VH-VL binders against q0atu2. Designs and how they scored, part 130

Target 1, 119 residues: q0atu2
Amino acid sequence: MLDKKARIRTSREYRNVFEKGKRLSGRFLIIYYVENALDNNRFGFITNKKIGMAVIRNRIKRQLRAIVREYQGQVKNKHDIVLVARAGIGKSSFEGMEKDYIAIMKKAGLFARNANKID

## First folded at step 6 (VH-VL)

Design m60 (framework fv_ivicentamab_arm2)
Fold by ESMFold2-Fast, scan of step 6:
Structure m60 (fold): chain C 119 residues (1-119), chain A 119 residues (1-119), chain B 110 residues (1-110)
Amino acid sequence: as target 1 above (119 residues)
Amino acid sequence: EVQLVESGGGLVQPGGSLRLSCAASGFTLSSYAMNWVRQAPGKGLEWVSIIYEGGYTDYASWAKGRFTISRDNSKNTLYLQMNSLRAEDTAVYYCARGLSEPGYHFDLWGQGTLVTVSS
Amino acid sequence: AYDMTQSPSTLSASVGDRVTITCQASQSIDSWLAWYQQKPGKAPKLLIHKASSLESGVPSRFKGSGSGTEFTLTISSLQPDDFATYYCQQYDSYSYPELTFGGGTKVEIK
């Protein structure tokens, strides 16, 4: 689970990220990201009906939260990051989503270059 | 009006070095993944290098260790430093603006600058 | 890196002809393929992205189709301005970072 402080919760907070943030697209994910004035990172998650039925959207949200939680130690501090699932994500494996997340975060400069490598 | 203008090409001896520049106007270079793509005389397009939105870089396998891509955000200019040049590096070098979707396709290209490596 | 095979390498055609160029990926790239047009002495110009999405200002006679491993660029009625070399490019790879172009198809006057 992600800590309560690490979640973007309000519509106002989501709008801020969309309006002021940068956008980067992956295969299954789009991220919007902006530096914040806090001491921590915050994550938001968006799935829309184009992805599929509620059961599929809920599974995707749970899997994305698990991925974000797993890699939160690699994320550059002081950012608000919103993950938007693309229409095709419903057909992806968990590993496919994870791979896409790592790639997009590295491209954005939010991960270390070798984030998936053990020291 | 958005444009990319390459410069710095010319004749160079094998083993020599050359630095190419690509001046961007009408947009902010650091908001995009910038690329170098080359084309040998009478041959096809070959991707050389990318600098991602976040500043990380990657190279074609044959370019690693010899070529360095960089950008100067204050000058809105992209560079390619080429060392240990070989006859087979003779090509027109294009800079190209990449749009993330999920990899990169190129919506804007410069006119190209010719690099000739010969004795 | 994904291999991209483009065929034919050269195609001779007359104004008004229907021209078809094919591009085959060594692995599925879903729909993540772009088509470029290059005229002699000029930089490439983006024509189509996401296999079938026509760029603004590109004539409707250009059509992209396909998904997975097989893709096609069709010019329904060739015009004088269309004699050029065409390249496909994949942009869907988890074997990052290599962006791969096809070998090109030269459409020349018959």
Scores: ipSAE 0.299, ipTM 0.764, lowest interface PAE 2.5, mean pLDDT 87
Fold by OpenDDE, second read of step 7:
Structure m60 (fold): chain C 119 residues (1-119), chain A 119 residues (1-119), chain B 110 residues (1-110)
Amino acid sequence: as target 1 above (119 residues)
Amino acid sequence: EVQLVESGGGLVQPGGSLRLSCAASGFTLSSYAMNWVRQAPGKGLEWVSIIYEGGYTDYASWAKGRFTISRDNSKNTLYLQMNSLRAEDTAVYYCARGLSEPGYHFDLWGQGTLVTVSS
Amino acid sequence: AYDMTQSPSTLSASVGDRVTITCQASQSIDSWLAWYQQKPGKAPKLLIHKASSLESGVPSRFKGSGSGTEFTLTISSLQPDDFATYYCQQYDSYSYPELTFGGGTKVEIK
């Protein structure tokens, strides 16, 4: 599990990301991201009810948290990043989600220059 | 000024192939989800394909397997490779820039290029 | 796939008339609907997005409304420049990845 300090937790924090942040869409994910004034990154996760039943949504969130955790140390500092699940993600493999995450994060320029494991 | 200019349309026999191009100016293609939309003579608009910012591609169900969308970032150009063309593929093909909010709508269109499939 | 039923397919009206076009989605698309205007031989032009947000430069006589499955485009007072074909389009990224247009509505001179 992500540390508490690495999580976007409040509605205000989410709102700030949506209103002031940039947005990019991938195959399974939409990411919203904005710089923060902290020394750490924070991540949020959103799964719309249209994605599937609660069991599916919870599975997706768990998988996305695992992906984010895996690459957390390679993401540029001082960012709030919200991952929003898109249609079709419920039928995707974990590897598919991971690939999409890496692709969209690369496009956003959110990986550090010396990042590894993202090739 | 921002604009899109399609090219590559023409007459092709059934079973033939054709590649359309869409040159963008005034903005960076790869920063947007770019789309192809076609319109048969006297008919309505039909979405064909999309390439997202992250590079993932998707297609209308009827287009899968025969159409391929791609882009060349160095040329700031969008492409549509069309194979195994049929008479019903006859249409004006538009490239369109998609804006995500978080869904997609098309705020910029090219003038279109006519593709005629006929023996 | 999301089905978008647009009605009427054709309507005849005069300058000054109030015109209403409807778009019905087979499933809820929240407010993720756009409206386009297309004139013969020209590319479509975006008029409204997110059901009711007017694009810059679009006259105020155009109004989009609705949510869920029922949407309307209203032209309060039809002008000569408004004779064209109009299309609705859904773009809900959370439900179905395939984008869909309505069948179109041709607004012609009575």
Scores: ipSAE 0.672, ipTM 0.908, lowest interface PAE 1.0, mean pLDDT 93

Design m61 (framework fv_ivicentamab_arm2)
Fold by ESMFold2-Fast, scan of step 6:
Structure m61 (fold): chain C 119 residues (1-119), chain A 119 residues (1-119), chain B 110 residues (1-110)
Amino acid sequence: as target 1 above (119 residues)
Amino acid sequence: EVQLVESGGGLVQPGGSLRLSCAASGFTLSSYAMNWVRQAPGKGLEWVSIIYEGGYTDYASWAKGRFTISRDNSKNTLYLQMNSLRAEDTAVYYCARGLSEPGYAFDYWGQGTLVTVSS
Amino acid sequence: AYDMTQSPSTLSASVGDRVTITCQASQSIDSWLAWYQQKPGKAPKLLIHKASSLESGVPSRFKGSGSGTEFTLTISSLQPDDFATYYCQQYDSYSYPELTFGGGTKVEIK
């Protein structure tokens, strides 16, 4: 899973990303992202009631964390990134979520071919 | 308003190289995903390559390793470097602008430039 | 990448006819499909995106429909300017990074 220091936890930290960050929408995901003053990336995850019941929302959160963990080496360093699941995500497969994540991160300019290179 | 003007096509021997250019006007090229799409004589459309808004690139499987997409933001120009050309690469090559959605449809196209690879 | 199959490959019609072109995806692409018109010697022109969203300036006689694996482009009353080749294109993120076109349908004068 993701290391504790790689997670956004507080309401204040989420609010900072929403207020100051850029927004990009994918098919199943929205990301909000902003450069941070740390030496690492931090990720947040939001699944709202429109997705479905708690068991579905918890599955989605676990799967998104697994995807982020798998691809974290490709993400440009020093960013706070919040993933917001869209209503339709509950009908997606793991592969569907994964491909959407990759696509949106490339659109955002957050993926690097050399994982730790910052432009 | 929006224009894409291609150049650089011509006759080339198998194994040779060509660089295609696409000069954009009426919009900022770096704000869009830009694509190359080709069409062999009497055949259908075939996607070649994309450079995303963030600058990352992807290629059709048959193009990877031989073709390189790039852009020069200061000149507002898109390029396709084509190496190790084969007879089956003979086609009209179009520059196309991507509509910003989860994937990309193409809202504006250049006139095309003919690349002929001799037998 | 998903295979995109168009039918028919060639269609003969008269002015005023209702013309229907079909596009089938090998896997579900939801509504992530575009339709293009190409006249001889010209670049393709986007007609419809997201299966049914008509582009500005495209005549209302063009309609896209469908979802999942089967899509149609309908021209309700064919005009002389509509004799052209039509292509569908999938752009579903599930097929990433590939953007796949159908083989095309040529609409010819009967």
Scores: ipSAE 0.156, ipTM 0.735, lowest interface PAE 4.1, mean pLDDT 86

Design m62 (framework fv_ivicentamab_arm2)
Fold by ESMFold2-Fast, scan of step 6:
Structure m62 (fold): chain C 119 residues (1-119), chain A 119 residues (1-119), chain B 110 residues (1-110)
Amino acid sequence: as target 1 above (119 residues)
Amino acid sequence: EVQLVESGGGLVQPGGSLRLSCAASGFTLSSYAMNWVRQAPGKGLEWVSIIYEGGYTDYASWAKGRFTISRDNSKNTLYLQMNSLRAEDTAVYYCARGLSEPGWSFDLWGQGTLVTVSS
Amino acid sequence: AYDMTQSPSTLSASVGDRVTITCQASQSIDSWLAWYQQKPGKAPKLLIHKASSLESGVPSRFKGSGSGTEFTLTISSLQPDDFATYYCQQYDSYSYPELTFGGGTKVEIK
């Protein structure tokens, strides 16, 4: 699970990312991202009802958090990043979501080439 | 004033190599996703390669294994190393800056440098 | 990569005409489309990004519209400076890593 300090928690913080951030879409994910004034990265996760029932949405959120944690050390520091799951994510495998995440993070310039992997 | 200036083009024989340079002025190259785009005589635009802000790279399928994009942040200069050149690589090669807000459209272009692959 | 089909390949027009250029994506690209103008011997110039967002300094007679798979560039009253080749370009991350240009539309004097 991601540490509390690495999570976007408030509606105000989500709004800031959506209003001021850049957007990139992948096959199953959209990311919104903006530099923050903190010394760490924070991640937010949004799964809407278009994805499916609560059981499916909760599974997706859990899997996305696991993927983000796995690659946390490669993420360029001082960013707020919100992952929005697209409707089609319910058809995806864990590996498919992971591949999509890596692709969009690279494209966004949010993965640093020499960053160390955490845990 | 922001500017990109390419150099290094010329006549090269099939199977040969060339290294193109793109000098950036008025902005920091490493803060952007930088691209190479080519245009064969009388034909359309074709994307070649990108180096993202984080230093990761991607290539058009036909360029993989033959072309290498890189940058030298101390010189504020982008490079394209082209190996195993073929007649169909004959084109004007443009250096282009990825627009920093949405995705990767190209808001700044160099003048281009002509590469001719012929005996 | 997503195929981008641009039409027509060439059109002849007179000063003052309304000119329409169409760009079709093989799959939905949301609004991630740019339009460029290229004059002979010159680098392309970005006119519009995100399908309809006009770049600073670009005349208001240029208008981009569309979303999903069908996009249009319209020049409402063609000026002498507008005779050029126009290109669309998709940059939807679903096509990652590839960026794809349309084949171009040459706008020439009638």
Scores: ipSAE 0.009, ipTM 0.656, lowest interface PAE 8.3, mean pLDDT 86

Design m63 (framework fv_ivicentamab_arm2)
Fold by ESMFold2-Fast, scan of step 6:
Structure m63 (fold): chain C 119 residues (1-119), chain A 119 residues (1-119), chain B 110 residues (1-110)
Amino acid sequence: as target 1 above (119 residues)
Amino acid sequence: EVQLVESGGGLVQPGGSLRLSCAASGFTLSSYAMNWVRQAPGKGLEWVSIIYEGGYTDYASWAKGRFTISRDNSKNTLYLQMNSLRAEDTAVYYCARGLSEPGFSFDLWGQGTLVTVSS
Amino acid sequence: AYDMTQSPSTLSASVGDRVTITCQASQSIDSWLAWYQQKPGKAPKLLIHKASSLESGVPSRFKGSGSGTEFTLTISSLQPDDFATYYCQQYDSYSYPELTFGGGTKVEIK
């Protein structure tokens, strides 16, 4: 579960990220991201009907929020980030989704310096 | 016109160090994921390292601990610091600009600089 | 890291021939594959990205196809300028952080 202030909530806010943000695709995820003028990061999540039934889509959303929450402290401040689940995500494991998230966040430069701690 | 020019290659003994430079012109280096790719004489291409737009870095498993990628935004120049060099590091080293999608394809390459680790 | 296997390693052809080069990934990379052309003494040149998207200025005789684990580069009517070594490269994020090239296919004069 993410704090309310860390969630993208309105259609206008989602549209801003899609319209003005950068896009980077992973195996199971696409992220759209843009710097914001706030003092915190905000995340949005999109799972479309092509992924599967509502039960599967809701599971994916919950798992993605859990992954984002776990790595929240490693994300560079002042970004709006929207995660869009690709059709194939329903066949992925939790570990597969997590690895894809880490990969795309690092490629986007959204993890602060060394996101994988060596300690 | 956009261009990448490598320099700094040469002959070095096993165990030695060498620093390669890659000067970018016609575009801003920090706006791209920049890469080093090498090619041993008569052999294929091998990815070495990347520095993402945000400054996060990654390395081929064999390069970790020995090679360091960096950039100087004020000079618009990419670097590769190579330490503990081995005979198998002998190669032409290219800097390459990453064209982002999920990962990176390389739409712009320098001419390469030859590193020979011998004796 | 994904293994990328190219075949054949060497191919002899004549001008006008249809040439097909294959690239296999050790696991699915969707469509995240690029093709490069390299001439002796020169840097590689990007021909195709996202398996089938032809780069600006690349002749239409070059076509990329495939998805998942099997990909092909086809040159429909080989020209003298096409004798070169060709490389595939995967850039699927699930292979993170590795970017892997195939071993190359040398297209030489018969």
Scores: ipSAE 0.008, ipTM 0.618, lowest interface PAE 9.7, mean pLDDT 86

Design m64 (framework fv_ivicentamab_arm2)
Fold by ESMFold2-Fast, scan of step 6:
Structure m64 (fold): chain C 119 residues (1-119), chain A 119 residues (1-119), chain B 110 residues (1-110)
Amino acid sequence: as target 1 above (119 residues)
Amino acid sequence: EVQLVESGGGLVQPGGSLRLSCAASGFTLSSYAMNWVRQAPGKGLEWVSIIYEGGYTDYASWAKGRFTISRDNSKNTLYLQMNSLRAEDTAVYYCARGLSEPSYSFDLWGQGTLVTVSS
Amino acid sequence: AYDMTQSPSTLSASVGDRVTITCQASQSIDSWLAWYQQKPGKAPKLLIHKASSLESGVPSRFKGSGSGTEFTLTISSLQPDDFATYYCQQYDSYSYPELTFGGGTKVEIK
């Protein structure tokens, strides 16, 4: 459950991220990301029919939203980020999706490193 | 054409500090996840630390708090700052480039630099 | 944290032999496994990534296979240049951030 201002909602906004953004692939996730002119981050989620039946796609989308919400405080401000689930994601665990998300976000440089944090 | 060259190894007393350097040529270091991997004399390979494409860092559990990985993009050079050195840290230290799939295997290695913690 | 176990630790072989090295993961890593060759006094060299993808320039006698927890590296006709120590390495996202190597297998002349 992300609040409304943290969601990418329109086709125009998704198109902007896909066309102007950078792309990084994880094991189960692809992210597209671009800096925005807002004071906050926004997230979008794409689960296509290649993943499986509607029940599976809806579970994955709900779980991805939960993961993003849990880690949203670590994400560098002013980014639009779209998560695209890969076909294999239906066989993953929640923990597996979470670890893939963390890995890809760190790889992209989208997780803020606290300069004062030693451990 | 592409290569990594380590330097800075040598003899150091227990409790001492040492800084290793890894000079990259033929490619841009900041475009890759860069790693340190060590090998004690006659022993196997052990992953030490990574700096991801975006600049976030991670460490082997035993290295946290003692070792710091960093890079200087203007010099195209990777560093490993090693503090509170122990006899068990004696090893050849390799600089290695990450092949992203999305986590990392290592497609390019330096020649290694020997660190001896003794006396 | 995933443990990687290689067997055997050492094997003696002759030129022309078929050599098989095994790598076992403590948890399923799907196909996220690489194989390296290390000659005495030299840095490791990547041979195979994603369990079975041969690196450019690596001879076709090297073959990787397996998935999940059990993997093999096979050298179909051992050449003098192949006497070396071989390492497997897991890089499954589920083990994040850890990148774990096997203990190594030394292929020595009989």
Scores: ipSAE 0.075, ipTM 0.731, lowest interface PAE 5.5, mean pLDDT 88

Design m65 (framework fv_ivicentamab_arm2)
Fold by ESMFold2-Fast, scan of step 6:
Structure m65 (fold): chain C 119 residues (1-119), chain A 119 residues (1-119), chain B 110 residues (1-110)
Amino acid sequence: as target 1 above (119 residues)
Amino acid sequence: EVQLVESGGGLVQPGGSLRLSCAASGFTLSSYAMNWVRQAPGKGLEWVSIIYEGGYTDYASWAKGRFTISRDNSKNTLYLQMNSLRAEDTAVYYCARGLSEPDYSFDLWGQGTLVTVSS
Amino acid sequence: AYDMTQSPSTLSASVGDRVTITCQASQSIDSWLAWYQQKPGKAPKLLIHKASSLESGVPSRFKGSGSGTEFTLTISSLQPDDFATYYCQQYDSYSYPELTFGGGTKVEIK
């Protein structure tokens, strides 16, 4: 789904986002984000064992990647963004995760101006 | 000293347009989520619109398509462009600052500016 | 959209009374609720944020409690300065994009 260039690859790169980035918490998600020196955005995903068994964590990770891909074009360029799933995410619907992602990205100032879809 | 000062209210005919201004002092508007809230005479508070730190905007369902929130960072001023005004839009309009992520409670309010829609 | 139901709409009280105002959300908002005080002709003033956190400069007689769908604002010993209209407001990110106020409670002299 996401191009290799759009993924955070190494533990060193994750550490950089955590150490130098800003943090914003939503209902089911926490994001850490920092401007990068590249010409593209990169995303990382963390689902801790406290969320549940591997099958649940893998489902959540896949769903988060799908959400990120869907809204990829609305994200301001040149950012490294790490999504960390909170414990309660395992009982959330896909729509619930999507709403939380949109809300926190807007609040963080990471979505382009007036990026609302016509409802 | 932090302050919000609204202006631009007045009497307009139904179907008319009006632009409200909210001048900020003592802080930078683009660092906060800024809101418009209205209150009809003798009635309760009603949220109108928000512009998030990054410039993304959202509206109450009844305001969508008629009202536009914007800001001018160089002038540190928030605006509300109101079109197709109705008698039901008669209210005091307040500018309000969201405290900070993740707690967007409104810690600072302007004095309000009265908009009267009448023939 | 999440509805916020505030009760009572009007409350008559005497100085020294304990008064309680209730706010109910149509869906769980966790603790993302604020309380505001508004005096006639003035802008609202933030009293309490995140359901129970007292804003700096607000007297300790004001107390917020609750979580999920039911919240209360309590004034333990009503003072003359407390006769005003009070509003709750949800700012739950899941209730996006709507930021919803309760209908208000007017606390007036008995």
Scores: ipSAE 0.007, ipTM 0.602, lowest interface PAE 10.8, mean pLDDT 86

